# VH-VL binders against a9jty4, part 34

Target 1, 144 residues: a9jty4
Amino acid sequence: MAKKRDSPKLIKIKDAIKLINQEVSLIGIVLEQREPKQCRNNDWICTLRIIDDTYPSPGLTVNVYSRTLEQLPQIKNHDDMILFTRIKMQTFDSGKRVNAACSRWVSSFALFEGEDLILHADEDTSAVFVWDGTDAPPASILAK
Short names: E, the ipSAE of ESMFold2; O, the ipSAE of OpenDDE; V2, 0.75 times the mean of E and O plus 0.25 times the DockQ between their complexes.

## First folded at step 21 (VH-VL; framework fv_teclistamab)

Design u4 (at its last look DockQ between E and O 0.76; V2 from the best seeds 0.59)
Fold by ESMFold2, look of step 21:
Structure u4 (fold): chain C 144 residues (1-144), chain A 122 residues (1-122), chain B 108 residues (1-108)
Amino acid sequence: as target 1 above (144 residues)
Amino acid sequence: QLQLQESGPGLVKPSETLSLTCTVSGGSISSSSYYWGWIRQPPGKGLEWIGSIYHSGSTYYNPSLKSRVTISVDTSKNQFSLKLSSVTAADTAVYYCAREPYNHIYGYFDYWGQGTLVTVSS
Amino acid sequence: SYVLTQPPSVSVAPGQTARITCGGNRIGYKSVHWYQQPPGQAPVVVVYDDSNRPSGIPERFSGSNSGNTATLTISRVEAGDEAVYYCQVWDSSSNHYVFGGGTKLTVL
């Protein structure tokens, strides 16, 4: 009777923008971040613009919510990478634009700092492999 | 084509109730994307938010005025109204109604009425 | 209550750039909106959420917000830009929309 919650399949941003009102998992390069804002209810938000090889322009806007300022992603460099799990795709600006919401309740993120990371994804699995340029084999990060 | 128009008496006696109505035309007051607000401006002074209402009747008010203010909505007439009780000379101002785009992060006022001067005087 | 501080006036020659500041403690964590009020007229929003321009507002109007200062910038100022400019935020601690005191822009 007990079934573990499955992570959504990792997909590319080009495909994610078609999945309005659905939860997706994806990875991207952080091109921009807006300064954090305090929400009306005293929660915090930061807004990221991310890209991948399928959607390099204009990029996908992701709003990341947290209870405290310190829990927001701490983007250090303009080419840092971020993995999102279970973010909600939605329309914005009267349906003219698509963005995503990373909620503090069901979503998560993992931030990867480094110019030496190599990103690989196996088409047959929902796995992302991170490789630091050594001769060591790539490691899956979705299993953690 | 959206237009907001304030209406009501321009002269109110001290201790009485100021009553204004905002008529919305060229758009619907029942939109889920907007609150509807009242803002005032004493002559030669700055702007002060009074309160706002959602088409369902849900309101929020400036804490400094909360005990004296009631905002209401009539969706069938596409109107919302302000009542401010127990007025004094300090309540003399131009009163504006405005549309308020609103989300859980921020709100602002994107369309304003022309404003109506209400003078509180004997 | 949260306080927004604006200079009372700014004077700029035609064709120059006007910068109108809105100071507040950690205002960079708030979304700042700017209104133009020409003499005898209702306010008109010219910038919302720090840096967005509504349709119909010329590109020479722009906004920025970081730290303790938000700034409205008007490039190539024209005589028609003479107005009082107000900044506005939401203060979640007092549940209050707060306006700055206004800045009168005079085009010399």
Scores: ipSAE 0.517, ipTM 0.761, lowest interface PAE 1.2, mean pLDDT 86
Fold by OpenDDE, look of step 21:
Parts: sequence; C-alpha cells; structure tokens
Structure u4 (fold): chain C 144 residues (1-144), chain A 122 residues (1-122), chain B 108 residues (1-108)
Amino acid sequence: as target 1 above (144 residues)
Amino acid sequence: QLQLQESGPGLVKPSETLSLTCTVSGGSISSSSYYWGWIRQPPGKGLEWIGSIYHSGSTYYNPSLKSRVTISVDTSKNQFSLKLSSVTAADTAVYYCAREPYNHIYGYFDYWGQGTLVTVSS
Amino acid sequence: SYVLTQPPSVSVAPGQTARITCGGNRIGYKSVHWYQQPPGQAPVVVVYDDSNRPSGIPERFSGSNSGNTATLTISRVEAGDEAVYYCQVWDSSSNHYVFGGGTKLTVL
C-alpha cells in the first residue's frame, strides 16, 4: 500500500517566512519575474516575487531552479498565480532577509493564469483545487 | 570589520614559484558562506581571476592558469595561500586576495585586500 | 572564451550622469557585478547581481542588465567618482570569472 504521501498543507506567506530551513507549500500572485540567469553549475534560475493577502508588496522572493530555460516558470501576466510545493525557506543578506528556493529535486510549481481563480484547500485531503468561477467543479491542481 | 591582507615576496625570479599568503581578520575563513579567491592585475591592465578555495580545501582555478596554480587554506591560521609556478615577466602584477560569497549563485568578490605587487625579474 | 566589452573611457561633467556599458553575449542571462577602482587602490564592489548596492554605496550608483548589455549608471557624478570601473560575470561554460577591460571614468 503506497503510503499516501500526505499532500503538503498550503500555508500563507506570512507564516512561511517564519519557517526558516523548512519546506513549505504555498500559493501566491506573481508580482515580478526577473530575467532568468544561468547558474555556476549550468542550471538556470528564475527569481519571482510573489504576494498574497497576508504578505503584500514587496512580497516573497522565490528562486526557481531548473535544468533548462524552458523548464522555468513562464509568467505571462502580472496577475498570474503560482503554486509552490515543498519550497525551502531560506535567509539571505546575513540573515536579515527571507527568500525561498524551489529546487529541481524536491520542489515543484504550477502556474495559473488570471486572478479569478479561487483556491480551495481541502483540509482533509490537503488537495488544492482551482476554481475559475464557473459552474464547473474545481479542478485539482497538479504541481508540475 | 573583515580585513584581508596579502603577504609575500615582492620579487620573484623567472621560472621560480610565486608564493603569497592572505591573512583574514575580523571573520573566520571557516565560514560556510564564503569562498576565498585570488585576483591579479598587471600594471596598467585589467583584472584577472586566478582561483578560489573553500575552507574544506575545494578549489577551482582559472583554466589558463590551472596547471601552474595551487591554492591552499589553513583554517588554524585563518589564512589561505597562492602558489604560482614557473613564473615569467607576464606574471608581474598586483595580487589581490578577496572574499567570495558562496550563497551567491553568480559569484562576486565583496571584500578585497589592498593588494601586493609581485615583480618577476632576473 | 567569454568576453566582456567595455568602453575604454567615459567622460562626464560634475553633476551629470555617467553610463558605463558592459557588453557580452547574452549577458542578460548572467549576473553582472561592478567594481570601482580608484587610482592606486583595490577594487570595491559598487553593484552586484545586476542592480544591488552594497551597504555604504551611494544611491547614485545603479545597475541594469538585459539582452547583451549591462549598464552601470552613476548619477550626479562627483570628482570622487573618477576611477576605473570593471564589470564581472561568471562564465559557466569555461568555469571561470571574467572581467571586462575596465572603463576609465573622467570627471571633467
């Protein structure tokens, strides 16, 4: 019986920033995407700033790592939403600032277009659903 | 305040080995947050990275100098050193030691020594 | 080998804005760092990671990086800003740090 890996509970950004060196899952609105950069190890990094109602501007910086440029988040609109799974909260600037790392190995992300998405986290299943405001049932969010 | 200071002979004969030491004060070389690097500058010319070392002894070198360069670290003395073998007049330069933040994926040098001139002359 | 290209010199009058460019193939995909080197002194980082200023560096110094060009901008230039400025990147293809040739900023 494959132990149902308990889907990580989504937390708000305000709480995530208190969990340094821990893996968290959260959702945010993309405020900014910096130009991708190539890392020393030839991987790529995309830096995002994300916000939610609990942590407004300037928001949380999330570094997304990938093997290829194409595997990085492709943000199309300023109001796009992104779900992060198992990102690691970190400190930088000698511990004065907080960011997060979305690693290739441990973490995942999913992009959603538009602000009209209602996110529902099932407390029982820890499943995240996206609702587009229509009569259609909410769709399960699968992290890519 | 962190300070780096280069030391060693200012004159080296051709074909000999240039040896320099960087003494770090106001901070620990054993910090996991930093590499420690050597950069040189020939008179009137630009900057050239030589190599860097981690406190564990892990090194990476400029490919053009790799065959002649050895960087070492002495954590007990809070020092790291540079050896450049088979020197020629082209190795005449001001040599800088510098700190390299490790957490920066992109790598830069945030603290520098004042530099020491090494002249290669017969 | 990866090459960074800087103009050899830039001249500006006091109070004006100086712009020093650093050209490199797809440099926008690299993190660019800038160093100020006054005559006879060691380099000091003035901008890192394209646009960040270290503590103690005046707000007059700013950086940008996109496409094939990174730019160091020095607003309200002062006599004390006269120095050689170097851009620097890490080249992952060759696994080494690359510096530009340096730009001498002259304050007229």
Scores: ipSAE 0.547, ipTM 0.821, lowest interface PAE 0.7, mean pLDDT 90
ESMFold2 (binder alone), look of step 21: mean pLDDT 93; pTM 0.950

Design u5 (at its last read DockQ between E and O 0.79; V2 from the best seeds 0.69)
Fold by OpenDDE, fold request of step 23:
Structure u5 (fold): chain C 144 residues (1-144), chain A 122 residues (1-122), chain B 108 residues (1-108)
Amino acid sequence: as target 1 above (144 residues)
Amino acid sequence: QLQLQESGPGLVKPSETLSLTCTVSGGSISSSSYYWGWIRQPPGKGLEWIGSIYHSGSTYYNPSLKSRVTISVDTSKNQFSLKLSSVTAADTAVYYCAREPYNPIYGYFDYWGQGTLVTVSS
Amino acid sequence: SYVLTQPPSVSVAPGQTARITCGGNRIGYKSVHWYQQPPGQAPVVVVYDDSNRPSGIPERFSGSNSGNTATLTISRVEAGDEAVYYCQVWDSSSNHYVFGGGTKLTVL
């Protein structure tokens, strides 16, 4: 019986910041992107600050790691949305601050451009849909 | 307050081995948060990284010096040491030990010893 | 090998702003650290990770890094700021800490 990999439940940022050392999935609006850096091990890192309605300030800092610069999130607009899957919540600054790590091994992300509204189908299924506000039905989105 | 102090002979003959020890006080060398490094500076010249060590004994060295350099750690004495073999006049320098905060993204040296001059001369 | 290039010297009058540059290929993608070394003394970190100041370092010291140039800025320069300043990075390709050649700041 293939253990139904429990689809990671999306949680709000306000709840995520309480789950230190745990893997979480969440969606947020990109508020800031810092200049990418090359790490000591030759990987690349992109630091994003994301917000949602539950945590509008100061936002959650997420470090996204990649093998190449091109594989990092390409943020085009200040209101882009990003879905993170299985990012690890962690602390820094001697435990005083919270951030998250999107690792290239465990985590994934999906970027959505523009004024797309993200609708959750059901709290139980954690299915995410994109809706543009028109009469068209919402489209299902998958995390990459 | 964290203090690092270099000690060893100030004079070494050519072809011999330079040996220095760094004594750490006010902090534990066994902390998982830090590496411990050696940097040297020839008189009137710039800084050159020699190598660094973790409390477990894991080391990484300057590639140009790797064949001659050995760094070791003694957690019981809260010390780490540098050995540089087959020295020449070019190895005459002020030698610094320093603390290196562990970070997967970047590395730098946040605390330095006062340095000790080692002269290679016959 | 990765190379960091600094001007050998910079001169500034007291109260003015000094800018010391550190050039390197795509240095903006690296974290740059700056050290102050007064005459006859050990180096002290004044800026780490491009723009962060350690505790005890005056706000007059600031750093920036973009493109091919990192810059240490010292505002309201004082006589006590006279020193040699070094930039430093980690080069992942060679697994090597690289220092610039140093810039002597003279306060006129």
Scores: ipSAE 0.782, ipTM 0.911, lowest interface PAE 0.4, mean pLDDT 92
Fold by ESMFold2, fold request of step 23:
Structure u5 (fold): chain C 144 residues (1-144), chain A 122 residues (1-122), chain B 108 residues (1-108)
Amino acid sequence: as target 1 above (144 residues)
Amino acid sequence: QLQLQESGPGLVKPSETLSLTCTVSGGSISSSSYYWGWIRQPPGKGLEWIGSIYHSGSTYYNPSLKSRVTISVDTSKNQFSLKLSSVTAADTAVYYCAREPYNPIYGYFDYWGQGTLVTVSS
Amino acid sequence: SYVLTQPPSVSVAPGQTARITCGGNRIGYKSVHWYQQPPGQAPVVVVYDDSNRPSGIPERFSGSNSGNTATLTISRVEAGDEAVYYCQVWDSSSNHYVFGGGTKLTVL
């Protein structure tokens, strides 16, 4: 029996922070990135702080794990956009804070660079568009 | 609050086994939040990690000492122990037990016992 | 066999800033922890994960880590800061906690 892959459903960060121990998909603007660290098991981690229009402060911390340093997101600009798919919402700091984990097994991300990109979600955030700032039509983001 | 106390013989003969116990009070050794470690310091010298144990009995050891080291835990007594076999004068040191927060990313020792001097002498 | 290198001693006058270095290959990718050991006493952690201070540690203790060097900085040094300071990392390639050789801070 074949299993149908569900399409990712994008939600806003304000709603994601209520879904502890659940997998969510979301998009945000990257405001901060901590320098990468090597984990105890030789995996790699970097830590991002992201925002959207519903949660501009304090933002959502996302821990991104990979097998190699080169597989981590390479944030270059202060307004880069990142799409996360199937990241896990978690509590942190003895349950006082919420963050998310982008695992190397289940999750994925897509990074969009440059200030010439405009991203827009439809009214229920089921589709996201990117536009490069020209008169050309917006391009849809391919969700994984 | 939390207190760690090393105990055991202060004098051990060469080729014998050094045995120490760390008693934990003001906290539980069965906490899933912590490993428990042994670190030593020869007189006038630096610190050397020996090994660490989780309350389940899972251990990891300094590769340079692994062939001679056994660390064990007794959760009913809230204690963990160190055995170092085939000792020589080079094993003379102050031995510390310490609490090690469980963390997949990094590890350090946030509370230390007072230390106990063990002298290896014939 | 990961190696951490510390200067054996640092001397500063009271009120000045002490900088204690911990050198290691690509240490900026490791989390560095710092311990203070006063004479005759057990070590006490003063900085963990590069720059975090445990409760009760004065804000004049700070840490940084990038490239091949981690640094413990003690501003407005007091006589009571005299101690040996150790850095420590986990070496994931050999599964070994590694301590630096220690730096004796003298306030004079």
Scores: ipSAE 0.553, ipTM 0.786, lowest interface PAE 1.4, mean pLDDT 86
ESMFold2, look of step 21: ipSAE 0.550; ipTM 0.785
ESMFold2 (binder alone), look of step 21: mean pLDDT 93; pTM 0.948
OpenDDE, look of step 21: ipSAE 0.682; ipTM 0.849
ESMFold2, look of step 22: ipSAE 0.532; ipTM 0.778
ESMFold2 (binder alone), look of step 22: mean pLDDT 93; pTM 0.945
OpenDDE, look of step 22: ipSAE 0.741; ipTM 0.872
ESMFold2, fold request of step 23: ipSAE 0.478, 0.536; ipTM 0.765, 0.785
ESMFold2 (binder alone), fold request of step 23: mean pLDDT 93, 93, 93; pTM 0.946, 0.944, 0.945
OpenDDE, fold request of step 23: ipSAE 0.780, 0.779; ipTM 0.909, 0.911
ESMFold2, last read: ipSAE 0.501, 0.505, 0.528; ipTM 0.758, 0.761, 0.764
ESMFold2 (binder alone), last read: mean pLDDT 93, 93, 93; pTM 0.945, 0.943, 0.943
OpenDDE, last read: ipSAE 0.779, 0.782, 0.780; ipTM 0.913, 0.912, 0.911

Design u6 (at its last look DockQ between E and O 0.44; V2 from the best seeds 0.00; counts 0 for: pae E 2.2 > 2)
Fold by OpenDDE, look of step 21:
Structure u6 (fold): chain C 144 residues (1-144), chain A 122 residues (1-122), chain B 108 residues (1-108)
Amino acid sequence: as target 1 above (144 residues)
Amino acid sequence: QLQLQESGPGLVKPSETLSLTCTVSGGSISSSSYYWGWIRQPPGKGLEWIGSIYHSGSTYYNPSLKSRVTISVDTSKNQFSLKLSSVTAADTAVYYCAREPYNRILGYFDYWGQGTLVTVSS
Amino acid sequence: SYVLTQPPSVSVAPGQTARITCGGNNIGYKSVHWYQQPPGQAPVVVVYDDSNRPSGIPERFSGSNSGNTATLTISRVEAGDEAVYYCQVWDSSSNHYVFGGGTKLTVL
C-alpha cells in the first residue's frame, strides 16, 4: 500500500523561517527576481524574494535551481504569486539569516499571474484554491 | 566565534614542498554546510585561489596548480592542510585559509585566517 | 581563462560615494562577491551574491551586477574604507575561482 504521501501542508512564511533544514510548502507574492545565475555545476539559479501577510518585510529569499534557464520561474509581474512545494529552509550568513532552496530534485513551484488571484489554503486537504476574480468558482490546484 | 589560523614554516627552499595547516576553532570542520579553502597572495599582488576541500575529503583545485597541490582534512583535529610541491620563488605569498559556504553553490569565502607568509628562498 | 577587470585605483573624498567596477564577460550571469582588504590584513567579504551584505557590514556598502559589469558602491565614504577591494566569481567553464586584480580605494 503506497503510503499516501500526505499532501504537503502549506504554511505561512513566518512559520517557515522557524523550520530550518526542513522541507516546507508555502505560497508568496514575488517582490523581487534577480537575474539568473549559473551555478558551479552548470545548473542555473534564480533568486526570488517572496512575501505574505505574515512576513511582508524583508521577505523570504528563495533560490530556485534548474538545469536550464527555461525551467526557471518566469516572473512577468511584480505581483505574481508563486507556490513552492518541498523547499528546504536554510540558513546563510553564518546562520544569522534564513533562505530557502527550491531544488530541481525535490522541490517544485507553480507560478500564478494576475492581480486578482485569491489564494486559499485548505488546512485539511492542503489544497490551494485560486480565484481569478471571475464569476467562476475558485479552482483547486495541486502543487506541481 | 569561528576562527581560522594558518600554521607552518615561513621559509621553504626551492623544489621542496610547502606545508601549511589551518586550524579551525569555534566551529566544526565536519559541518556539511562548508568547504574549506586555501587562497594565496604574492606580495603586492592580488588573490589566487588554490583549492578547497569538503570534510569528506572531496577536493577541487585551481587548474594551474592542480598538479602540485594536495589539500587534506583531519576532522579529528578540526584542521585541514595544504601541500604545494616543487615550489619556486613564484610561490612566495601570504597564504590564507578560508571557509566556503557550500549551501550556496555560487561559492565565496566568508571567514578568513589572518594569513601566513611563506617565502621560497635558497 | 575567465578574467575579471578592475580599475587599479579609485579616489574619493570623505562623505562622497565610491564606485568600484568589476568587468567580465557576461558577469551578470555570475554571482559576484566583493572583499575588502585593508593594508596588512586579511580580506573580508563586504558583498556576496551581487548585492547581499553580511551582518556587520554597514549599509553604506552595496552591490549590483548586470551585463558585463558588477559594481561595488560605497556611500558616505569614510577614512576607514581605504583598502583594496577585490571582486570574485566562480567560473564554471574552468572550475575556477577567479579574483579581480583589486582596486585600491583612496580616501582623500
Scores: ipSAE 0.587, ipTM 0.847, lowest interface PAE 0.8, mean pLDDT 91
Fold by ESMFold2, look of step 21:
Structure u6 (fold): chain C 144 residues (1-144), chain A 122 residues (1-122), chain B 108 residues (1-108)
Amino acid sequence: as target 1 above (144 residues)
Amino acid sequence: QLQLQESGPGLVKPSETLSLTCTVSGGSISSSSYYWGWIRQPPGKGLEWIGSIYHSGSTYYNPSLKSRVTISVDTSKNQFSLKLSSVTAADTAVYYCAREPYNRILGYFDYWGQGTLVTVSS
Amino acid sequence: SYVLTQPPSVSVAPGQTARITCGGNNIGYKSVHWYQQPPGQAPVVVVYDDSNRPSGIPERFSGSNSGNTATLTISRVEAGDEAVYYCQVWDSSSNHYVFGGGTKLTVL
């Protein structure tokens, strides 16, 4: 059958930084968020620095773009977690630096409050489940 | 060792066109990393941005001046220029050229020329 | 139409800290840049993008930006810091750069 667009596999940041010009999906702890800024073209940007257990320093910079301020990630707590889908890995400064772009056209994100969040992924990383630490069943947030 | 140097007539008659050139040395005007701007300062007053140009010829102008301003670039001479038409005494100022790092969000002037005074007087 | 408001002057004793403010509606959503203009000289950028320092600018120059106020802070002020200081933003609604009116720093 003809190839269809597939969601990128969920991967660790250490592996993502090797996949320049490719779309990846990843989860990280938000270490820093720069205050939102308006771009020259009236779009909005916020810049996050995220980490995971494989890449705790210096962290991965992710630029998140939106049409409106309200569509940007609203980070509420220290060390909240964020899931990015289909963000583009990029090289800058003559290949010396790697960041990622969460475009408003093809990418998406989901925020999770870290203190009440337990994540679980199946063997193929085809689904990500969110659990709030109660006896309630986990909720899927990235299932095919 | 980047250097920007303004040049042009220091005296312009009312209703005529003010014309200035900025010569860039120690760097290339064709760099994709920069816009090139004009800023003016009336004697004893503050700074006013006039406009900026990218090496491709794309321009942005101060809306209050846009109807009278033309900025152009000559990459073969490593220069960019300002023309301000229909001048009055209010256009008397020190005129600076400056380099502006290109970015989706940033716009600031990291290197400035020393400035040239242009007086509009009969 | 976007307006940046700066105090006309600030006076400090040598060795003290000067704080120069730049007020604007929701200026925290804009990238704020600061220039030093000594008497008779061209402006020099001392802080860009709220808090970044160009090479060659002493660490005692710093900046912050939140809400409706951006601030340039100069620690351990020296006589050589006497200058007019301008803040500047890009106004995306009218597509132009806006400068503040300038603040004259006097070192007593």
Scores: ipSAE 0.441, ipTM 0.753, lowest interface PAE 2.2, mean pLDDT 85
ESMFold2 (binder alone), look of step 21: mean pLDDT 93; pTM 0.945

## First folded at step 22 (VH-VL; framework fv_teclistamab)

Design w1 (at its last look DockQ between E and O 0.73; V2 from the best seeds 0.62)
Fold by OpenDDE, look of step 22:
Structure w1 (fold): chain C 144 residues (1-144), chain A 122 residues (1-122), chain B 108 residues (1-108)
Amino acid sequence: as target 1 above (144 residues)
Amino acid sequence: QLQLQESGPGLVKPSETLSLTCTVSGGSISSSSYYWGWIRQPPGKGLEWIGSIYHSGSTYYNPSLKSRVTISVDTSKNQFSLKLSSVTAADTAVYYCAREPYNPIWGYFDYWGQGTLVTVSS
Amino acid sequence: SYVLTQPPSVSVAPGQTARITCGGNNIGYKSVHWYQQPPGQAPVVVVYDDSNRPSGIPERFSGSNSGNTATLTISRVEAGDEAVYYCQVWDSSSNHYVFGGGTKLTVL
């Protein structure tokens, strides 16, 4: 019996920030991206600031870790969307601030290019719909 | 306010061991957020990192000095110390102790002692 | 070993802008920190993590880092800014804190 991979339930950023030390899945629009940095342990890190309709300011900072520079998110446009799966919510600045960590071991991300993405969270499946500006129904992109 | 103060002999003979102690006040050396480092500066020259220590005793050293350097910590006294063996004239410098905020990406030194001059001379 | 290269000296007139560069291979992928060392004094951090200012450091001090060059910018330079400035990074390949050679800023 193929263990039904429980599709991660997407939550809004406003709710995610309340779940400290928990793993969450969420989608957001990328507002800012810091230049990638090499960590002290030779890993790479990319810091993103993402928003959604529930948390437009200041946004959530997500640290994405990878083994190589090429495995980091390649943000091309200012309105790109990114899906995070199983990122860990955490605190920094002595507990005063919240961010998230996308680890190379536990977490994953998917980048969606374009401004016309509609996120539909189904109770059972998370799908991102891309609107191409036409009257045609939006195409569903399953987050792999 | 956090203060660091270096102490030790200002004169050391060649081949002997340089020994310095840094006394920390206004804060705990046992904080998990910081390492504690030694940096030196030869007269008229630039800065050189010697090594750093965590309150647990974990250390990392400048590779060029590793064989001669020992850094230790005494949490009960809120102090950490530097030993540099087999000194030569090249080890003549102002020695600074400093606090090192730790970050997975980087570290820097945010609080410094006033420094103490150690001269290696026969 | 990783090397940071700074000009040995920079001179500016009061009120002008000083720019001190720190060159290093792919330094943009490293976090760069800057220290000010007045004569006979200990260094003081003026910029950390490329562009952040510690509390108490004037807004006149700013930092940037990209490619192979990090830059410390001091706007509206004052006589009190005369010092030697050092850039610093962590080199993960050698587990080593590396300092630049220092730049003497002279206020004319």
Scores: ipSAE 0.696, ipTM 0.841, lowest interface PAE 0.6, mean pLDDT 91
Fold by ESMFold2, look of step 22:
Structure w1 (fold): chain C 144 residues (1-144), chain A 122 residues (1-122), chain B 108 residues (1-108)
Amino acid sequence: as target 1 above (144 residues)
Amino acid sequence: QLQLQESGPGLVKPSETLSLTCTVSGGSISSSSYYWGWIRQPPGKGLEWIGSIYHSGSTYYNPSLKSRVTISVDTSKNQFSLKLSSVTAADTAVYYCAREPYNPIWGYFDYWGQGTLVTVSS
Amino acid sequence: SYVLTQPPSVSVAPGQTARITCGGNNIGYKSVHWYQQPPGQAPVVVVYDDSNRPSGIPERFSGSNSGNTATLTISRVEAGDEAVYYCQVWDSSSNHYVFGGGTKLTVL
C-alpha cells in the first residue's frame, strides 16, 4: 500500500526566506557541502548551500542533522538536487542572516538527479505531493 | 560595553577553598543566549577549562576537576562564582571568567575577563 | 583524553605569512576555535568554527581545518601580532573543552 504524506507546499527560496520560524518545503540545487561535523551531543551535522531559479545568489544555507554520519545527505555530483520537507526557517547572527534546519525528528530530505523534478512552482495552480525521505519516492510528485 | 571582572582573594593557603566571583556588566547573566565559564592558566603555561554554568543553574565541569568544583549564579547581582576546594600549589594560576555563546553544535569563549592571579602558598 | 598538538613557537619576518597548526585525530570532524593572547593580556578569539572571524578581527586572519590538522593563517604579519595562539575544541567523548598547548608567534 502506498503512503501519502501531508507536508507544507513547495515554495521558492525567495519566499521561504521571509517565513521565519515556519516550516517549509523546498527543492534546490546543491552548490556546496561543508565537511560533516560531530556535534557536542554526538549527533552529526552537514551544512549545505542550495539555490533555485528565484535565489541563485548567495543561496540558502541548510543545516542537516542526523544520528549517524552515514545518514547525512551524500552529495555525489555537481548540481545534485535535494528536496527538503518540513525544514524550519531561522535567523542567525543577530537576525542578519537566514538559514534553515533539517531536523532528524520532523524534517526529511531526498536526493535526485534534477530532470525528474521542476524547480519552479506556481503556488496558485499546483497540486503537490512530496515524499518523506524514504528510499522509494511516492508514485507521483507534481510541482509547478 | 560588556565587561566581565573577576574578584576574590589573591592568596589562598593549601587545603583551603579558592573562591572567586565574576561580575557581569553591560549585559545580562540571565540571557538564554549564553553560558558562563571559568578558565585558568598557570603562570607561563596553557589554558584549562574548569566549568560552565547556564543562568538556570545547570552546570558542566571539567571531569578532572569535577570532584572539587562548584560553580553557581546569583542572578540578582548579575554574578557567577567559582569554588575550588582542597587546593594545592598546582592550583596557582590566573583565573578567567568568560562568556560562551550558546550553541548545541560547538562552543567557544567570545569574551573574557582580565583575569586574576590566585597563588596557593603557605 | 583528546589531545591537541601545537608547535611551541613560530618565527616570521614582518609582512610575511605565519601558519600555526593544531593537530588532532580526526580534527576535521571538530569545530576549531583560535585565540590570541598578547603578553600580559587575556585571550581574544580571532577565529571560531574553523574559519569564521569575529567582528573587528582583520581579514588577514584566516583558518582552515581538514583531516588531522587545523591551521591559523596570519598574512602580512605585523609586530602587533606577537602573542601566544591557542586552538580549542569540544571533546564529546569526555564532555569537556580542550585547548592546545599554545604557539608563541615571534615577529623577527
Scores: ipSAE 0.477, ipTM 0.756, lowest interface PAE 1.8, mean pLDDT 85
ESMFold2 (binder alone), look of step 22: mean pLDDT 93; pTM 0.947

